# VHH binders against PI-PLC X domain-containing protein At5g67130: the designs that were tried, part 30

Target 1, 376 residues: PI-PLC X domain-containing protein At5g67130, of Arabidopsis thaliana (Mouse-ear cress) (q93xx5)
Amino acid sequence: CSNGNCQLLDSCSSATDCVSGLYCGDCPAVGRSKPVCTRGQATSPTSIINGLPFNKYTWLMTHNAFSNANAPLLPGVERITFYNQEDTITNQLQNGVRGLMLDMYDFNNDIWLCHSLRGQCFNFTAFQPAINILREVEAFLSQNPTEIVTIIIEDYVHRPKGLSTLFANAGLDKYWFPVSKMPRKGEDWPTVTDMVQENHRLLVFTSVAAKEDEEGVAYQWRYMVENESGDPGVKRGSCPNRKESQPLNSKSSSLFLMNYFPTYPVEKDACKEHSAPLAEMVGTCLKSGGNRMPNFLAVNFYMRSDGGGVFEILDRMNGPVLCGCETLSACQPGAAYGSCKNVTVQTRTPSMDSTAGSNSGGSYSGSVQFSRSLAS
Short names: E, the ipSAE of ESMFold2; O, the ipSAE of OpenDDE; V2, 0.75 times the mean of E and O plus 0.25 times the DockQ between their complexes.

## First folded at step 14 (VHH; framework vhh_rezetamig_d1)

Design w05 (from v01 with W106Y Y108W; at its last look DockQ between E and O 0.67; V2 from the best seeds 0.00; counts 0 for: pae E 3.1 > 2)
Fold by OpenDDE, look of step 14:
Structure w05 (fold): chain B 376 residues (1-376), chain A 123 residues (1-123)
Amino acid sequence: as target 1 above (376 residues)
Amino acid sequence: QLQLQESGPGLVKPSETLSLTCTVSGGSISSSNYYWGWIRQPPGKGLEWIGHIYYSGETKYYPSLENRVTISVDTSKNQFSLKLSSVTAADTAVYYCARELPDRRYDWPFDYRGQGTLVTVSS
């Protein structure tokens, strides 16, 4: 197959060989040296089942969304940092990412996105002014009036009213979900329909508690539970809560952020990790959360997969909750809960059953072809 | 102030073993609070974690490099070393030694690192 006719898992030589929504990629980590068409886009859960509370849906989130391996370098500066993504923010959003983790720092008398040492940004860890990314988000929200984006800020901004000013300057105030309307006692969020109607389509959370009162930016761990980040969060059979978070089974919050990324990003391993291991961890975290499905799934290198990738996992997270089916793809719009259509389960994604054997972590050396940014 | 300095050859032939030493000054490597790690950055790419060692000699390596990597510690010299066997052009990078924090939750667990040393694999 060629010229846009290649289906999922078909051999391909270029991204243009695959049908829309797929990209051409390999996964050497699982012994696949030849590229095949893999999923490159999420299915919008609201397009299938609409009208539920926001906290009933699972959304894809990109860890350090801005830390793009292909991001431009600063003039005269070599960047010395770990990368977490390979795609632009605009492309991430277009491919169905609805959560962005951003590390914001004071830098050069402005607020920058940096992947740096704790609270200090350096020229060799700096990426770009945060406002640039926020303008991408604004453009997306403007062009997609029914979509909701969530931003989680690792917040190292010390400038007074820095965040509120930043978001205002980016033109994002008009989409702002106000803190006053956020559920505080574990209640359901408004329906997606209502949020869209009210144009409350941007959720912003900060790691700094004081900014909720000072700037109207919601404190993250007041409204969501979160598992540990890094290596502790990807340990098989374990899903501990982040120290700043309440226990995952706490009923005091209605959102659940699941982190699934190691301490050290490994681009080559991502295609393997985004299959059976991730599915297993979802099961583990679901149990730890008291049968609460995560609302956000945060990953590195979100496009890398051995087939269905994080997108398939998302479908498997949304299906049971939204329509009672094993996967979102089996849901039937307008049908009764539990009424599922027959879908060809791609056999390669191990069942969320915990018993998948310790397959030795292979290395990924393949290239992922990303959708070209529609140059406006 | 803690300082780390990489030393070793800047040129290694294919199939040979890359050997680097990190000399630590201004502090002891015999601290129970830290790991001592090696990271590298290939040209035009991001940082890659290679592995680390604890003062006791306990090591952890990146799985894909595990068979080729040996990290050792010499507490008497306040040094730790990296050996990478069977090198190829893909191993060309600036190599850094770094002190790693024990808290693995951080996506940047380094509080100190060396200036880095370029190692080129070329015939």
Scores: ipSAE 0.850, ipTM 0.933, lowest interface PAE 0.5, mean pLDDT 91
Fold by ESMFold2, look of step 14:
Structure w05 (fold): chain B 376 residues (1-376), chain A 123 residues (1-123)
Amino acid sequence: as target 1 above (376 residues)
Amino acid sequence: QLQLQESGPGLVKPSETLSLTCTVSGGSISSSNYYWGWIRQPPGKGLEWIGHIYYSGETKYYPSLENRVTISVDTSKNQFSLKLSSVTAADTAVYYCARELPDRRYDWPFDYRGQGTLVTVSS
């Protein structure tokens, strides 16, 4: 196949061979060096089943969303740190990411994004002023009036009113979801329709409890349970809660953040990890959470997979909760819960023969073509 | 004033063994509270963790590298070393030694790092 006709898992030589919304990627980590079309874009769950409480949906979240090799450098300094993603915030949002984890520091007489030693940012770990990323978020929210974005801040900002001033200067205060409307006792959140009608489309959480009273920025673990990040969070058969979180099966809050990324990001392994291993871990975390589905799935290198990747897994997380079906694509808008479309599973797999194939080394660069237009 | 310094050849032929030594000064590698690690940065990429060693000899390696990696320690010289066998062009990187915090839950577990040494794999 060629010229935009290649389907999921068909062999390809470039992204333009694949139907819109797919990318041409390899996965050497599973022994596949011949590229195939892989998913590069989420199906928005609200475009299929709208009008439910916010805490019924699962959203894709990017860990250290700002941390990529192409981010601008400080003058005369090379950056020496781990990278977690491969594309811009704008591209992540356009591909269906709706949660961003950001690490914010006082640095260079400003607030900067850094992937650094706790509490200290250095020239070689700094990425850029945080306001630049927040302006990308503002542009997205302005251009997409029905979309909701969540920001989770690992917060090392000590400037008085630093966060509230930063978000106001980025023009984001008009989208702000107020703390006073956030449920604390396991109640449902407002519906996504109500949030859109009120223009409460930006949720912001901090890791610093005092910021809730001081600046009106919600303290994260008052509103969500969260599993451990890093190597403990990717151990098969185990989904332990983070130290700051209540136990995952606690019903004292209504949101559940699932982390799935190792301590040390490994780009080459992400395509394997975001496939069958991630699906298995979702099941483990669902069970550990007392049969509650996570509301956020936080990953490194979100585009990497051996096929459907995080996007297919999100569909399988949303389907049961939103419409009682095995996957989101089987949901029928307006039908009774559990009334599902017939969705045939593609069982064809690419050949493992790679004797003449090109090995791309598991890296990703470039952009994914859009299949859904932005609202005008 | 802890300092780590990498040393070793900057050019290695394909299929041969890359060998580096980290010399620790201003502190002891015989600390029960830390691991001693090797990390690398390929051109245009972020850091990659290779592995670490405890001063008594216990090692842990990244799984995809473990068949090619040996990390060793010489407490009498206050040094630890990296050997990476069967190198290819993909092993070209700046190599750093570092002191590693033992808690694997943190995103950034290193509190001291060497200046780095470029190792190029070239025929």
Scores: ipSAE 0.389, ipTM 0.758, lowest interface PAE 3.1, mean pLDDT 86
ESMFold2 (binder alone), look of step 14: mean pLDDT 85; pTM 0.862

Design w06 (from v01 with R105M; at its last look DockQ between E and O 0.54; V2 from the best seeds 0.72)
Fold by ESMFold2, look of step 14:
Structure w06 (fold): chain B 376 residues (1-376), chain A 123 residues (1-123)
Amino acid sequence: as target 1 above (376 residues)
Amino acid sequence: QLQLQESGPGLVKPSETLSLTCTVSGGSISSSNYYWGWIRQPPGKGLEWIGHIYYSGETKYYPSLENRVTISVDTSKNQFSLKLSSVTAADTAVYYCARELPDRMWDYPFDYRGQGTLVTVSS
């Protein structure tokens, strides 16, 4: 096959061989040495089922979203740290990522994104000033007026009013979801429709409790339960809560953040991680959360899989909650809960990315791109 | 003050064993508060964690490497070492020894690192 007609799992030699929303990827970790068409874009759940509370949806989140293996080097410095992703924030958002985990530090008389230790950034662990990434987020929100983005900050910023000033300077204050509207006792969040109407389309959380009163940045664990990250969080058969989090089955918070990534990231293993093992862990974490579906699924190397990957798993997480079907692609807009269609290849929705006009309830389309070739 | 220095051959033939030694100076390898680790950076890629050793001899290795890796310690010489068997071109990297912090998960949990040594696997 060729010219955009290769289907999921068909052999391929380049990204343009594959149907829209797929790319040509390999997965040596499962014993596959030749590339196949692999899913690289999400289906937006709000383009299928709109108008539900925000806490009924599951969103893709990138762990250390800024830690991009293909990021330019700082002048005269070799970067020596672990990488977690392979593309820009803009590409992540265009492919359907709606949550970003960012690590922010005081560095070089500014606030920088660094992948570092003990709250200290070094030239060899630094990526770039945080405002550059936040301007990519602003551009996305401006160009896509019905989309909502969540940022979770691992916060090592000590300069007074550092976060609030940073987000205002990036032009993001106009999208800010105010802390005063965040549910604190397990009740439903506002609907996605209401959030869009109020232009409350950016949710920002910090790891530092004092920042809520000082700067209006929500303290993360007041609003969500979260499982352990790293190797404990990927151990088959268990889904323990993070120490800052209430137990996962506590209903005192409305949101559930599920982490699924090892302590030390390795790109070559991610395609196996994001396949059958991730699907099994979703089931384990669902049970550990008291039969609550996670609202965020945080991963490294989000595009890597042996086929349907994170995107297919997200569809299976959203389908039951949003429309009573096994997968999001079986949902029928406007139909009764549990009225499901047969899945067909002709259900793809055109891209919202390529227009000057506003896309309402849009989807993602076009060729999926990496900075480097994934073929053979 | 604390310094770590890698030593060992820079060229290794495929299927042979890569062998490196880390010499610790300006401090003691015998510490209950630290692990002693090996990390590597393949060309154009990020770091990969290979494994670590506690001074009493306990080891942990990255799972995909564990059948090929041996890390050992000699406290009398203030040294620890890496052996990686059955190497291929994929094992070409700059190899670093480092002191690893165990008390919480940091994104880059090494507070002291050697300058690194390039090991090339080539026939």
Scores: ipSAE 0.706, ipTM 0.886, lowest interface PAE 1.3, mean pLDDT 88
Fold by OpenDDE, look of step 14:
Structure w06 (fold): chain B 376 residues (1-376), chain A 123 residues (1-123)
Amino acid sequence: as target 1 above (376 residues)
Amino acid sequence: QLQLQESGPGLVKPSETLSLTCTVSGGSISSSNYYWGWIRQPPGKGLEWIGHIYYSGETKYYPSLENRVTISVDTSKNQFSLKLSSVTAADTAVYYCARELPDRMWDYPFDYRGQGTLVTVSS
């Protein structure tokens, strides 16, 4: 197949070979050296089942969303950092990412996105002014009036009113979900329908508690539980809460952020990790959360997969909660809960069964073709 | 002030073993608070983790490199070393030794690193 006719898992040579929503990529980590069409876009859960509280949905989140391996270098400076993504913010959003983790630092008398160390931004860890990314978000929200974006800030900004000013300058105030309307006792969030109607379509959280009162930016762990990041968060059979977070089964918060990325990013292994291992961990975290489905799934290299990838896993997270079906693809709009259509489950579909065998560590040298940025 | 310094040959032939040593000054590697790691950055790419060692000798390696990597520690010299066998052109990179934090709360899993040393694999 070629010229846009290739289906999921069909052999391909370029992204243009695959049908819309699919991308051409390989996964040597699972022994697949030849590229095939893999999922590259999320199914909008609200397009299938609308009108539920925001905290009933699961959204894809990109860890260090800005840390793009293809990001331009600063003039005359070599960047010495770990990359977590391979796609632009605009492309991420277009492909269905609805959560962005951003590391913000004071740098060059401004606020920059940096993947850095010791709480400081350096020229060799700096990416770009944060406002640039926020303007991408604004553009997306403007062009997509029914979409809701969530930003989680690892906050190393010390400038007074730095965040509030930054977001205002980016034109994002008009979309701001106010702290005063956020549930504090674990109750449901407003419906996505209501949020859209009110144009409360941007959720922003900071890691600095004081900024909630000072700047009106919500303290992250007041409103969500979160598992550990890095290696402890991807350990098979374990889903511990982050130290800053309440226990995952706490009823004090109604959002659940699930981190699934190792301490050190491994681009080559991502396609393998975004299958059975991730599905297993979702099951583990679901259990640890007291049968609470994560609302955000944070990953590295979100486009890398051996087939369905994180997108299929998202469908499997949303299906049971939204319509009572195994996967979102089985949901029938307007049908009663539990009324599922028959869908062909691909044999390589990750199972939520935690008994899945230990994945042997493999090397990955694969590539994924990404969509072109609309800004180009 | 803690300082890490890489040392070793800058040129290695294919199939040979890359060997580097990290000398630590201004602090002891015999601390239970840290791991001592090796990372590298291939030209035009991001940092890659190779592995780390604890003062006790406990090691962890990146799985794809596990069969080729050996990290050792010499507490008497306040040094730790990297050996990477069967090198290819793909192993060409700037290599850094680094001190890794146990809590890994930072964006970087380490707080200090060396200046780096370029190792080129070429015939």
Scores: ipSAE 0.856, ipTM 0.935, lowest interface PAE 0.5, mean pLDDT 91
ESMFold2 (binder alone), look of step 14: mean pLDDT 84; pTM 0.852

## First folded at step 15 (VHH; framework vhh_rezetamig_d1)

Design y01 (from w03 with R99K K104R; at its last look DockQ between E and O 0.73; V2 from the best seeds 0.00; counts 0 for: pae E 6.9 > 2)
Fold by OpenDDE, look of step 15:
Order: sequence, then structure tokens, then C-alpha cells
Structure y01 (fold): chain B 376 residues (1-376), chain A 123 residues (1-123)
Amino acid sequence: as target 1 above (376 residues)
Amino acid sequence: QLQLQESGPGLVKPSETLSLTCTVSGGSISSSNYYWGWIRQPPGKGLEWIGRIYYSGETYYYPSLENRVTISVDTSKNQFSLKLSSVTAADTAVYYCAKELPDRRWDYPFDYRGQGTLVTVSS
């Protein structure tokens, strides 16, 4: 297949071969050297089942959303840092990411996004002024009036009223979900419908507790439970709570953030990570959370997959909760809970037919393409 | 102040073994609270984790490099070393030794690193 007709898991040579929402990619980490069409876009859960509390939905979140391997370098400075993503914020949002983890620092008399160390931003760890990313978020929210974005800030900003001022300057105040309306005792959040009607479509959380009272920015661990980040969070059969978090099964918070990324990001391994192991971990965390489905799934390199990737996992997270089906794709809008359509999960296990026939097909070196060249 | 300094040859031939040493000053590597590690940055790419070692000699390696990497520690010299065998052009990078934090946060897993040393693999 070619020219935009290739379906999920079909062989492809370029991103343009795949149907809309799919990208041509490989997964060498699982022994698949031939590129296939992989999912590149989330299904909006609210487009299928609307009108439920916000904490009933699961959203894709990008860890260190700004730490893009393709991000421009600062003039005259070599960036020395780990990258966590390969796509722009705008593209992430367009592909269905609804949560952004941002590390914000005081830097150059401004607030910058840095993937840094020791709580300080350096020239070699700096990416860009935070306001630039926030303006991308604003543009997205403006263009998409029914969408809700969540920002979690690892907060190293010491400037008085730094965050509130920053968000105001970015034009994000008009979307701000107020702290006063956030549930504090584990109650349900407002419905997504109500949130949209009130234009409370931006949730912002900070790691600094004092800023809730000082700046009106919600303290993260008052409102959500969170598992450990890094290697402990991806250990098979284990889903421990983060130190700053209440136990995962705590009923004091109604949001659940699931971190699923290793301590050291490995781009080449991400496609493997976002397959069966992630699905298994969702089950583990569900149990650890007292049968609570995570509301946010945070990952690195969100587009890397061996087929369905994080997007399929999201559908499997949302389906059971929203409509009682195994996957969101089986949900029937307007139908009774548990009424599921038959969805042929094309688990085409590519038959590893070992015949390495030398077919010189253009060695699509496994780079995930994020931009579909608009076929002129 | 804790300082780390990489030392070793800047040029290695293909199939040979890359060997680097990290000298730590201003602190002891014989601490139960830290790991000592190696990372590298290939040209035009981000940092890559190679491995870490505990003062006791316990090692952890990136799985894809496990068969080629050996990290060792010499507490008497307050040094630890990296050996990477069977090098190819893909191993060309700036190599850094680093101190790994016990508490893994969202941010950089190391709190200190060396200045880095360029190692080029070329015939």
C-alpha cells in the first residue's frame, strides 16, 4: 500500500503512506526493522462519551513535554541534557496530548523551561522561555474550545508571583480552573461539559505548596495521587507511590497520575516500552490504586510504538471506565453501559518470517515522522 | 566542592577498547548514598546513559551496552573507570563521568558531572 492508503500495521516507506492519524515507524527494540503504520493520534474520549466528571477520563501526558530532541539550540551554547520528547508542544496537543509536565526555573531574569540539575537552570540545560510554550497552549485552547489541558509544573521559580504573572502574560487566565472549585476530599470533579461551559479548561498544578495561597496555583499532591517516577515506576509488578504523594489507594484525592518512564530516557527503547509492558503496568497500578484508573498517563517519546502504542493503551484505559467495554473503540455513544460493539483488534503479530530477503527497500531508519507532508 | 574529571585517550580505533578514568576530588566516592556513573553525548544528540557503579562495586549497565561495558571503582585513588570494548563510529561522543543522586527526581539524575572528554572512534 502507498499514498495514504496504508492501515494500521501495514508496511510503509513514508509517513504519507499511512492513513490519517497514523505514522510510518519501526521498532527495532522488538526485532521489527521494517516500518509499519503506527498510531499517532489519540481518540478523544469525550467525543465518544461526554458529560462525565473530569476524573473519570484518562488523558495522555508527556513527561518533560518541552525537552524535545528537535528543539532549537541556544545561540553559541551546546545543550547537554536528556531529551524526553521528539515533538513540539503544538503537535503534541494536536495529536491528543492533554497533559504537559513542565520544569520551570528562574533564568536570565525570566522563567525558563529547563531540563536541569540541582534546582538551577544553566545555559546548557535551558530550552526556552516558558511563556513561549504557554502561548502555544493558549493558541490551542483558543482554537479548540472544548478541550481541557492540564499542566504539571516542577516548580523551581522563586520570583514572587512568578507563575501567576507568567500565565497571565500568556493570556491563560481566561481558561484558568480556580483552586476554589477543586475537590479536596476526593469528590468528583466537575463534568467536562460544565468545565467547558465555564471555560475552566486549564488545570495548573505546582510542586510548591505555598503557591496555592500565594498565587492561586494548586498544589499537585493535594488533588492527585502519583506513583514513583523513573525506574521504580516501570518495574514490572510494582506501582509504588511517590514520596510526596499519598498512598495510591487514598480516597482523599480524586486524580491519579501514572508515571511510566524510566530514569534515563532511551529513545530506541520507547517503542517497546509502550506496548505490552505498559498495558501490564496499567493493570498493576489499577490494583495499587484500589481499582482506580489513572487519569493521566505520563510517558516519554509518546509517538514511539510497535503499533497501537500509548494511544491504544489509553483507549483500553478509557473503555472500561467510560462505557464498560475493553476499549474506547468498542464504546457506542448513547448506548447503555456495557453495550459494546465488536472491534476486531487487528493483533496482526507480524509473522517474523525470518526470510531476510535482501529486498533493498529503502531502509527507513526508524525515525518517527511527526509531520505529514501535506501532499501538494 | 565536589569535582569530577575525565581522563583518557581522545582517539580510539574501531574494534579497540575505549578506556576512561574519572578522578573525584572534594569528596569521597566511598559513600553509601551515591552512585557514580558514565554518560555520553553523541554529536547532535542528547545524553545517553552508559552505566553506574556503587562504591561496593555493584554495577548497572544500559542493557544494549552491557556486553561491552565495564565500570570499575578504585576507592584508594578515589577514581572510577569506564571500559567500552569493540567500539565503532557510533561510540563517538563526549563522555562524562557523573555523580548520581539517590533520590530520583523528574530532573537530571546526576547532580555533578565532569567537563566531559571527547572520544572519537576513527581509523
Scores: ipSAE 0.868, ipTM 0.941, lowest interface PAE 0.5, mean pLDDT 91
Fold by ESMFold2, look of step 15:
Structure y01 (fold): chain B 376 residues (1-376), chain A 123 residues (1-123)
Amino acid sequence: as target 1 above (376 residues)
Amino acid sequence: QLQLQESGPGLVKPSETLSLTCTVSGGSISSSNYYWGWIRQPPGKGLEWIGRIYYSGETYYYPSLENRVTISVDTSKNQFSLKLSSVTAADTAVYYCAKELPDRRWDYPFDYRGQGTLVTVSS
């Protein structure tokens, strides 16, 4: 096949061989000798079910979103480090990423995005000034007025008013979701519709508690529970909370951030992990969270998979919560909760304990339909 | 100060075994509560983790390499080693030994790293 006709799992030589919304991806870890078409775009859950509290949705999040293996070298900037992603922030957002994990440091008389060594930025772990990435986010929000983006900052900025000044200089203050409107006692967040109407479309969290009072940047673990990242976060049957987080089943906060990436990022093996292992881990974390579905799913190499990948798993996370169906593609806009259409693609039942879907997978008939991203 | 130094052949023939030794000075492998690891950087790529060993001999290898890799420790020489069998041109890289950090707070999880040694796989 060629010329945009290759379907999911068909062999391909380039992305233009694949139908719209598919990526031509390599997965040697499962024994494939050549690339196949894999899903490369999210289905927007708000395009299907709009008007629910923000904390009812699951969004794709990229771990170290700035750590792009394909970033051009800057003059005088040496990099010898691990990479976590393969494309630009703009491309991540266009493909449906709505959460960005960023590590920010004082460096070169500016605020830079870096991998750290012992909590510091060095020229061999530095990527670029943070404002460059934030201008990509501003451009996306400006061009896509109904979209909401969340930024999680691992914060090593000591400059007075460093974060608030940075975001203002990037033109992001007009989208800022104010701390005063964030639920603190496990209440529902405002609806997505209300957030859009108020133009409160950028949520920003910091790892430094003092920044909430000093700069109006929300302290992350006041508003969300989070599982441990790295190898503990991919261990089968276990979903321990991060040390800064309350227990995952705590009712004191409304959001749940799920990390799924090993300590050492390797792109060639990520494609294998973003299938049955991830689906099983979602079920484990759902149970550990007191039957609360995660609101953010944070991964490395988000486009790497053996087929439907993270995007298919996101659909299976959103379907039960938003419309009472096994997957988002079965949701019917305007229909009663639990009124689901037949999906032509067989879904594998995951090991999730949930309010819907995980034990009801089956065989479907008809033409295979792959999800497509909405135009913004 | 703690120092790590890689040693071994810079050229290895295809299908043979790549063998490297890391010599630790300024500290003791057996007196530390740390893992000791091997990483590599293929030409034009980022770092790739190979595996690690605890002083007692306990190992963990990256799954795609586990059938080809052996890491061992010799505490009497304060050394640990890497053997990678059945090498191909794809195994050409700069190889580093490293002391792994005890916390997972940092993006670069190694406390110390050797200078690196280029190993080329060619006929």
Scores: ipSAE 0.020, ipTM 0.521, lowest interface PAE 6.9, mean pLDDT 83
ESMFold2 (binder alone), look of step 15: mean pLDDT 83; pTM 0.849

